# Miniprotein binders against q56419: the designs that were tried, part 6

Target 1, 326 residues: q56419
Amino acid sequence: MEGRTLEEVQEEVFKRHGVLVPKKELEDLAKALEEAGLLLTEKVEARLKEEEEKLKRERPMRLAGLSYPEGEREARAFLEAFRASYPGEGEEARVLLMPHLEPSRVPEVYGAALAALEKTPPPERIYLVGVAHRPLKEKAAALPVPFQTPFGPALPDLPALQALDALLPFELFNTPLAFREEHSLELPLFFLKGRFPEARVLPLLVARRSPELGEALKVVLRDFPGLLVLAVDLSHVGPRFGDTPLTRTLAEEARRRDLGFLERLAEGEPEAALAFLGANPTRIDGVEVVASLLPLLRERKGKVLAHRLDLEAPTLSAVGAGTLVL

## First folded at step 9 (miniprotein)

Design o12
Fold by ESMFold2, fold request of step 15:
Structure o12 (fold): chain B 326 residues (1-326), chain A 84 residues (1-84)
Amino acid sequence: as target 1 above (326 residues)
Amino acid sequence: GSEDLEEELEQAIEEAEELAEQVEEHEEAGRVDEAIEAYYKLAKELARISELARRLGDEELFRRAWREAIKAYDRARELLEKTK
């Protein structure tokens, strides 16, 4: 009882209710509450341990039937509809920046990514780098297991993942539970697996900028070439994100920062892209990934294929998404 | 404090030295798969030494340890290619 003696509790109960509760009964109650708290903690810990063990074998779909269809036939049609939302041509990508925002909100942005993939030779592997929305034990993490999709499992590139882990000053395989609900990997992976069904995947998350990750990836990509995908969203503005209601001025600033960021990346100037954002007042969530991957982005020129700042009318908020090929 | 980081660095160096001995033993005995795994572990420990040196402000050790991490990694890759 938060620093109270049993006698103080007994006195307080008497003052409030006119009843003298024997000290023994108060002692029994306190013990029961402590035991119940310990039992609840044990049950929660056991469930978390079980979930963690399951994630060491595979990562199941969490968004099938919600963000994309469960069935393979419907999932294939879904991909084709998204490609049709972007009528333009893509360009070959050695690095692809694409969103992880709900696909139905930005169909032409995902369609632009599919157009780029049409021009891209099938890679042996895909380095899929998302944004951790749950805390990681380290700056970055991977989960070296199959990720289920409607097109079959996306198999991990275990040799490349082991090689990457060998060059990091921390354990890469460090927070399996953070992957359980991580849409920044699952949503882009649906599109990537649908287009490149034979590619293996390195599913990576960044929580905090890790220059060590970028330096290690530079070495690993030399030996394990593949497609690098930055699965990131751009500005987050409005009341859902701690701002005043969305105004034309705030939306214009968010769009300007999104496009200025992407344009500087497209010029091979990732340090300038980060500097352009300053304190990041529109909360572009791609900054930690870009800051981690500087060695892989420098002097690599490309093109912005699509951008949208998508309005959430009910919340008076907006989120930016873009497609960039390098 | 920095004394704790210095102790961590000393421990990492001792572990790297032990791993270097293990690699030599495995290579001399023709245990190639074990040598490969030991080289990967050595590379990781050298990467850890590099990061600890950076945090302590030892720029020379930071750069040298990273180069040595890459060398150990490259040796593991070379052995893997020979055993294909």
Scores: ipSAE 0.834, ipTM 0.949, lowest interface PAE 0.6, mean pLDDT 91
Fold by OpenDDE base, fold request of step 15:
Structure o12 (fold): chain B 326 residues (1-326), chain A 84 residues (1-84)
Amino acid sequence: as target 1 above (326 residues)
Amino acid sequence: GSEDLEEELEQAIEEAEELAEQVEEHEEAGRVDEAIEAYYKLAKELARISELARRLGDEELFRRAWREAIKAYDRARELLEKTK
């Protein structure tokens, strides 16, 4: 390690490649390097290159056995339990906003999404738009490969992805490594694939607001109809995000922002939803996604099915999650 | 800066003109698959022109290039549907 910490190596790799290598993986690599006399950075880069080559074929599960069961039988039981956690009925969705937070933190919010999906006719394709928690080369990206799930692979809609790329001013198929560990797609996709096993998927990430994405998707959706899913979280407040520990006042502000955002979206006023947030002091995660998809959200009326501000007790921080149907 | 964007815009216009010629050649020759590919490339280049124009504050070119991008896309889709 030449005097560098694992954290410094992790940061360097993140800066260079946009990948956050788990500390445990770095520890394992470091042990292997003590044996081989190789530089940790070079080994990490070689590993990332191998993984990038694998991502040309498929995106493997990263959170199986952690966030959800790996086995299909257990995964089905998991879906049923999450659905059971929401006592209400859903609504038919043309657009679904749902969380990408760790499912165990907000089970009823995912349950509400499942309730909506019960009333939704099986789509031919799902436009799954997540949040890039890693840098992208462009404002948005897609990965045109199968995504592994306990229910089998979610297959890409290549014709629709090609059509979308044709209407974007940038290369859509960029930054494949950003998809490697992106939970904003993997977690929602578990629920979506479990409900709609035959639907093709367009896995999309947004790093920065791209109005051109929404305009392009509006055209593509005409010829390639499907369910639009916004996989976004809401407020992020507390010490992990630069605030003081969660207080009643901070929690009420986060809830006010979350609900005020969702309600305006439910009214078909996405610009008003964004304007309501202003500088986004509670750090609503989904703002760049919503800002990119304005043409698809305008004039659509819907319903907020669930909301939760979930406390992460170890950090005294909280994350908002919601389910909205349009 | 703005000068770099103007240069990129000029290059994008030139590329779109070349792609338009390729589309015409492929359509005249009855090379449908090549025409479809060229139309998608043309649509993308026109979308790039549109975005560059937007960044430069040319609202007219922004709107015109986007309309032409959709037309190129629609032509590709029309040809694709005829091949099914």
Scores: ipSAE 0.823, ipTM 0.941, lowest interface PAE 0.5, mean pLDDT 91
Fold by OpenDDE base, fold request of step 15:
Structure o12 (fold): chain B 326 residues (1-326), chain A 84 residues (1-84)
Amino acid sequence: as target 1 above (326 residues)
Amino acid sequence: GSEDLEEELEQAIEEAEELAEQVEEHEEAGRVDEAIEAYYKLAKELARISELARRLGDEELFRRAWREAIKAYDRARELLEKTK
């Protein structure tokens, strides 16, 4: 009975069916619906609690068979095809910025990331920093459990995660349910695990800028060296994001913002990259991640390997994606 | 507000002092694993003090607490490496 009075419902039923339903019966029905709704809510809550308890053990694949193949053989062929989509050679990465967009939309950008990983010595661990598309209790979070992939589980580096938590002013291990459906970790992790099967992982999400995270990670990286991966997309423009349909002007602005951001990062000037965006009118989602990791990005020179602004035709919207090595 | 942050800072200082005493007791008793745990807790509380101080505009305490957090962390790491 969304917004209608019991009397309005009674009148509507009478008009439609010629039956006057007593108000008491409508009240009982409304109560039964409320009770059913409460029961549904309790069931949903119980299910979420069960899922949260499962997330204490492992994070299952959610996009297997959708965004990437579930089977290992097919997954390897998928990696090779994506690598082939980028005609260039990569460079060794100490820091890798790569997308988390649906891989099929920007294959050459993921291909560029794979090219960089080919030139990168196998790390002991990967610090995988994604974007929280769901609210976190804290500015950042980690999930200290195995992440399932077609190549086997990506195992957490528990000692390094513990060390990181010890240097943060908040509880790092928060909001496990935010990781359940978070594609910003799952998609890049497919490529990373496929290339570095033995690497441990620190799966991190950033919801809001946390300078403390960058300072803590700087200390932890001294004792626990590894590859830092920023799994971020770039501009988000068009109707899905509150703009008019994509135009040449809007696309040019998005590309200008994306490339200007990446180029300044490539020069080792992350503060200049953030300043260049200002109010971030094209909604580069990587801003909060970069703002959190400034101590790790400063004075590192690198190279932009790929960029694409990909059109989502059904919504006339576009998302920017890039690959940067430092 | 600022009053809430000051109260949180006071509580964090008290907790850090208690943890520092626990660290000392564990080290003196040769309880290495307990000392490591207490050092990591102390590092975290010192990091919290640092952030609260920053938010309150106390730049000196911000920097000092962070340095002490790193020291506590480093001590935990040192003890961990000795147990291997």
Scores: ipSAE 0.819, ipTM 0.940, lowest interface PAE 0.5, mean pLDDT 92
Fold by OpenDDE base, fold request of step 15:
Structure o12 (fold): chain B 326 residues (1-326), chain A 84 residues (1-84)
Amino acid sequence: as target 1 above (326 residues)
Amino acid sequence: GSEDLEEELEQAIEEAEELAEQVEEHEEAGRVDEAIEAYYKLAKELARISELARRLGDEELFRRAWREAIKAYDRARELLEKTK
């Protein structure tokens, strides 16, 4: 490894390509390269280039067989079970806030999203706005390719994506590798595609607040109407996120912030929702997304359908998830 | 710094002017598809001007450029609808 650690290679790859390569994958590559007499960096770069070229054609499933079933029949049964986990009825959504957390952790929250989708007329297109858990070259990005799902490919709305790009001060089609393993799009898209098989999709990622995105989308939505989906999680608390192990006090604070955020959004006051969080000490995941979409969230009243703070017992950490309709 | 942003703004203005000329040439020639493409490019460049102006604290240019970006976009959309 030319005197570099696996961590240094991981960091370099992350800096250059916005991809966090798992250490195990780097170890396997390092071993393979030692056997081949090749440099780890060159092999990683070659692999990333191949993956980037593939992403010009389609975004394959990464979590099929892990987070959701790969087979369509099993996937439909999965949707039904998740819907059954929420005993309530949904409401029609023009804007849907839903989680992107591992579905098994918060089934009733996804169930609430499905309940809302049952009351929602099939949209022509879905604006799916996720959180970039990897660096983007720009504040936001889109990937204008089919996303694979157990229900078939979610096809991009290219005309609407082009219209959106035309109103952004940066290149919308940036950092394709950031989409490769981004679960914030893949997981909600499973549910959305399962419910609306014919809807086109605009898969968007937000890394940093972009007011320009909200203003551009406001114009685009006039000509390209559709369902807006915010695929965001809420509080992230505990040791995995730099806190002490979850306590009653910490959990109460996380819930207070989650619910206070969601309720202000439900009242059509997204600026008040952001202001309520302040420095966001419980690390609500969706703040940059909401901050980017203010023009679309203002004055829209809705309802919080579900909320959960889910404990990850092995790490004594917790993540908040919610479903909101507007 | 601010100097770099000013230079970028000047370049963006120049590019927008060139795109505006291209739009006119395409419209006059009846090249509708090319005009649509040029209008989308113009809208993008005007959006860039708007953001650069915002960053530089030129609130008037920020608002004006954004309005013009929407107009260019709207013109592209109008032409697209007429071609359907």
Scores: ipSAE 0.823, ipTM 0.941, lowest interface PAE 0.5, mean pLDDT 91

Design o12
Fold by ESMFold2, fold request of step 15:
Structure o12 (fold): chain B 326 residues (1-326), chain A 84 residues (1-84)
Amino acid sequence: as target 1 above (326 residues)
Amino acid sequence: GSEDLEEELEQAIEEAEELAEQVEEHEEAGRVDEAIEAYYKLAKELARISELARRLGDEELFRRAWREAIKAYDRARELLEKTK
């Protein structure tokens, strides 16, 4: 009974159903529902506490059997099928932008990422920067634990993570539960771990733009060289995202925005890429990550390898995905 | 408000001064592992001072504190490398 008196509830029940429920019976019902809700809240809190403690030790697969195979043999075949979906050649990447959209929706975009990794010398570590889909206590966060994959655990680079934390004005290890279901790390990691089984990982999330993160990473990368991966999606258009139903005109606008953004990044001009989006009318997903990492993107020239604006037929909506090497 | 940020900055400076004393003590005593830890904590407080100064519009302190954060960080890295 949020914001309502029992009399108001009683009157509403009468108006809708023609029954006048005595106030005492409504009071008894409200009390019983409150007690039941408190018990459910207590149990949920205990479960969340348990899950948080588990996440301080490891991050298990959540999408095996849903987005990729659970078994190692099947996972390797899956990886090879995605590479085959992109018939082109990659280029060496020091920075890789790749999607976190469901892989089956954009197979050639993930295939392009694999083609780039094929040309990339195995790094000691991967700085994997995703988009937080759950709130963080700070602008950014990391989880310094093994992430399970069908190819074995992706081990954290603890020295690099602690060095990064030492250069941030906030605690980096701040929101373990935000990692529990975060697909923007899990989906790219499947591909990265499959190609670079020896690389350690820095699993990072950005919730809100953090120039401090980019400045700190610039220093840390000097001492801990590695592959920087921006795991971001592009335009989000259509009714699911607050627009009119997808039309050819809206789709063409989204493609133009996606490619214009990627091309400016490829020119080493990340500030121009952000400015090109203006108010970001097609809701390109990677804006906060790019805005955080400007010092690492400036003057790095590269190439857009792939792009797709993928249709969500049930929602008359679309999501863009791309692969960029710098 | 701005008054709360200034108070927060004063607290951060006080913490950094305490950490700087700890670093000096640990290095003089030859406690290398403790010195490394204190240098990392000092770098973090200096990064916090830098961010607070930026929000207060103090460009001189913003830049100076960030340079000092890197110096503390670099010293921790040098000590770690020496103790491999």
Scores: ipSAE 0.853, ipTM 0.954, lowest interface PAE 0.6, mean pLDDT 91
Fold by ESMFold2, look of step 10:
Structure o12 (fold): chain B 326 residues (1-326), chain A 84 residues (1-84)
Amino acid sequence: as target 1 above (326 residues)
Amino acid sequence: GSEDLEEELEQAIEEAEELAEQVEEHEEAGRVDEAIEAYYKLAKELARISELARRLGDEELFRRAWREAIKAYDRARELLEKTK
């Protein structure tokens, strides 16, 4: 009833249909609709609270049987196959950039990450920094609970997470629901947990550039040393992302942007890497993470181990993925 | 606007001053666990002051508050190491 009185509605119904609906019946109907809407709202809110409470205790696997095997034996064979798909050798990483794209699409890129991990002394903990695909209440967030994997639970480093929270101008533990289906943590974590079964994890998400996160992490890493992992994808081009169908010219530009970005990071020049992207015309996924972590990336030199711009044939689109050690 | 940020900054400074006093009281009384928690809360308020100062364009307070946040954090860490 868009600004009409019940009497006006009653008169309009009578004029159009020849039926006089008593005013009380219209009032009862309006009240019932309002009450039904309130009940649906309350049910949705209760469901969301249940989901949040569950995530305050643990984060279950969501992609087992879809992106990686559910059973531990099969999961170990999966790691072996992915390592074999990369014929090269890795290098020791203090910082590892790796993808979160579906593993079967870029097997050698994940294989290169495994090769790097072979050369990396087992860390006490892993700072796993992904990209939030759902809104966060703040620029960044963490979830201080076990993340289930086929290799057992990846346990949180609670002292390091609390220390990090103490150096941030916002509550770090702010959006549990954002972690429920976040593949940018789950997919890299499968590989990391498989190779470092004793490492604890700081599962972190960045939604928007947070320079304060990088400054705080610099202090926390001094006291809680570990492996820093940037779990990011690179270019996103083609119709799924608002472009024309993939052409040789568009693919060449995406590769140029991906490799130029990675190479500048490998030179210890993260500001130059960001500047190289300009307005980010190929939509490289990792910009907000790199921009947040500048203090941890400056002057760290390393090597690009792998890159693929992977065609999504059904959508005529492509996504880039890379492996960088610093 | 900036009036809201200045009010937030004043509130954060008051809270940090209260926490600094609580830390002194806990340290004097030998309440180590409470001191650690208060130091972490103080570090967080000082980090909030630092960020508010940055948004207001007060570069001196931004840097000073961040240094003080690290000092409070370091003291919490020192106390935690002593209680191993």
Scores: ipSAE 0.850, ipTM 0.953, lowest interface PAE 0.6, mean pLDDT 92

## First folded at step 10 (miniprotein)

Design ib2
Fold by OpenDDE base, look of step 13:
Structure ib2 (fold): chain B 326 residues (1-326), chain A 108 residues (1-108)
Amino acid sequence: as target 1 above (326 residues)
Amino acid sequence: GDLIERLEELAEEVIRYLKEHGEEELAREIEEQIKDIIEALKSGDTESAIEILTELAETIARVLHRLGAPEELVQKVAILIFDVAKALGMSPRQIYEIAKRFARAIER
């Protein structure tokens, strides 16, 4: 029960198995898992505390050998293959929007990001803003430690992180455990570190829209220049996300929303991009990130380099991914 | 107690590295400045402590950069400096200024 309420588990079991498990049975199971898990909870708490203490030193790879190669030589070949999957040329990026989806699902979208990075002078630092798929104590968080990659550790820009923290009305260095398995940072970072081995990184997560983050970053970027990267996915549609199986109509709507969002961002109109989504019925992942970074996205013109709505056939669901340069 | 321990740790890390690289005079100067911070703290002169730390942070950053110090050491020193700055109750503006000076000192 990783952070899910009993009601959410009940609903998931019902959706998957068509069986409504009584809340009491889930409570008893949760309690038995809690009693088995109270021994596990003390052990899990001790382990979580140990893991939290380890995260004070470094963030280890979690997806090496799964989503990307662990070995440096193989990782370089992986980057080259992904770059080759995009037939176009990139443009210089001051802001890069790229996916955090499983790379194998959308290779050409990552290839487009690599193409943009080829045209981008090596930055001193990369502001990598991902999506928190786990709860944060605050609206946003940072982890000021080295992130392990096949290309060596991505080192944090501690001065710039502290400058950012100083300008925020909340503690930026919160919820370190949220970074432990956060793929929205790990996957993009593989590509970024592979292209810019000497760049320091600011690993940032957004859980909820924070206008304060965008205003603070606008000031920080003036004194601490660097590449801003939005690591966000687009639409999430189908049964995995609470919809009916993917249909042509649903796919067209997802694409329309994705492209309409990206094009308005490319025009330098991030508020119009958010307004275009309204209630976000196709669940564009990057909304809270974009809403947080409005001051940095305004009046910047750019180009959509790639887009894909990728079907996950086993679940008849699809996820949108895109690459945008500003 | 915790603040003094962090200052001592900062001193040990920087002084060790400087002595290993033949910068004995500079190591003594930094040691003296850290002692001055500690004495300012003991006397309740937090303002003087902040001023000394601000200049010292930049000096340390410049020297480590000039000597080609390992990034791991630079990171460790940065952490210690900002921990001390926070513990001193430095304002957001003062912390921002240290960060800015430190970053400039280590720019390639």
Scores: ipSAE 0.771, ipTM 0.907, lowest interface PAE 0.5, mean pLDDT 91
Fold by ESMFold2, look of step 10:
Structure ib2 (fold): chain B 326 residues (1-326), chain A 108 residues (1-108)
Amino acid sequence: as target 1 above (326 residues)
Amino acid sequence: GDLIERLEELAEEVIRYLKEHGEEELAREIEEQIKDIIEALKSGDTESAIEILTELAETIARVLHRLGAPEELVQKVAILIFDVAKALGMSPRQIYEIAKRFARAIER
């Protein structure tokens, strides 16, 4: 009921409650509410600045006790249970594609990643490339701080991060707040840190495809060798994602898109993998990361170790996850 | 002001660790190199400061690796080195070179 005069408000209060509130008291209340609203805005901004300053020093666990155990002993047992969920053998990876979906939903897919890591010599560093779920100021970003895990801090590879930043046409360290809740780094990192406790990490996010990132990383990886990890999910289908209810036909299409994408990547044909998806009708999450990293994926042959299209029963929707070694 | 403060912080962190491990002669040598960077900056000779920093970064990394320095110290030292390098206005090529030399020294 915007547009009422103070006199109209005063009259309505009197008619309803038998109390005449002086106009000055109504004016004072309105002014106090306006000032309180301004103070709340300033408090929110101050809290965001405080969080940003904390993230310039370290990135704390957000999912401990929710997606994985807080304690190191329990976390170690958790890793072993996930490995046991995948009965197969892994293969050595120079590039690993693994999910960032909630681990309990796709245990054998994370188990396949662990199997690949068992066959992989411990790297000096891990290039962990996730998907930004919050806006970035640029196409990509990094956060050059320790990421806390139950296995101790995952330390940043500061020289490699600085080398990467130096080659990019934009500031790499551009959006600390985007990392605050970013599970696409935290969930894979739990598994990676658990298997490679001595490896340093380059925690990277992609918001939009960046050919510049891929070209720079190709140079940096030559001088700073390590494991490249694409921490991406696959198809997203169903009502939660704007589709009709999940049907057998939609699920079959999502599975076909996921596997066709992964198999073309496994043939060393990342451009063909992207072309296969066309307009990306099943919303494969990894497209922007793959499109950024083309120079690192071309002509690398490998194998799809696992895939699952996992049903979200409450939403009648599904999300695909896979494990690929190159 | 801030650049000189960063250089002094770098010196303090490295020298304290070296002295705690009986490397007093090396601590003196590193202190002298940091002093030379500061003097080059005061005379407006940024090019000399950059050259000294580049060699110093590799030397510090090699020494910390040899002594088995805690990773937390290596991280703090790296932060200070790159803060200084950026404040000196080093080019992308120069930053890349320091990063490469530091990484190779701390890994070997």
Scores: ipSAE 0.755, ipTM 0.908, lowest interface PAE 1.0, mean pLDDT 91
Fold by ESMFold2-Fast, scan of step 14:
Structure ib2 (fold): chain B 326 residues (1-326), chain A 108 residues (1-108)
Amino acid sequence: as target 1 above (326 residues)
Amino acid sequence: GDLIERLEELAEEVIRYLKEHGEEELAREIEEQIKDIIEALKSGDTESAIEILTELAETIARVLHRLGAPEELVQKVAILIFDVAKALGMSPRQIYEIAKRFARAIER
């Protein structure tokens, strides 16, 4: 509603078109539009309920044929091409930080992650922690169902998920619909499933800082050991993110912030990494995940394998991506 | 009710698989334990039901792992066990214990 009365609408139509519309016709039209709006709302609610029910059984691929190949053979070749994009050897990971940005934008960064996975013994399970791009009912959530991939379904680690749920002060399985379209889990999972096809997964989303999640995960990881993966992007700069068009100075600031953040994590100093960012002026989206997982990151030293600030030319904006092993 | 239906489904899945793999005695033992849980629930003895489920969950996991059961069956059994545990009102500590024991039993 624009704050217009029926009389004002009649006046406007008369002035612009020289036509006097009877008040009853405007009333009938307004009622029809209101009824149509209510019906549309009911249809949307019914569709969301249907999608929520489907998500109780499985999480289908959403980005197959777009961000990665649908077929298994083509998907395998695609994954190996990304590995080939990184000339290094990788390092063994107990904790892996990798991006969830469109892979084709930063192939060498995903290649570095694959190199690290090559050096890592196959884990029993993967704790895959992504960033919620849609609201969650709680600070964090998980979806305990098979996630489809071109390499077959990534099966949930149901015992570990139930153990985690038991330790949390909130219901872990609280927002199934948030997982319907979530690239921060789907894109890293493609690479993780390709390299560790037998590993079960805990697909976790963080929306806001949850110290209770980190404390619970510290306990769960001791009893249910596995690979911890933080699927986070770094700086977001340019007009798409509220800055001026990307300049050399802004790009240098973003790279400095990204690398300073990663290097402090590599020294086992996650609080120092967060303090270094301060108000997070370049909008590193990993902040909430790192802040939640502090107990798992303290005193764990490692190495930054790759970093890229990727230009989005149409918007004169850029997104940072990196690979860190701890 | 719904809880008893989940227990019956758990029994059907596990017992069928065990019998198909020559574990007739173990199938009978598991069937009797599940019946004991159902009888305890019908009599309002939830504490006994919880006690029996806790021991049963690890036993089922160990046997399925030993026999090389398909991932689909292990997933189905885990879902049923935790659904039953939550419906019984088991405490967080009790659920964590079942989860830990189940996971260790199916470790690769």
Scores: ipSAE 0.825, ipTM 0.928, lowest interface PAE 0.8, mean pLDDT 90

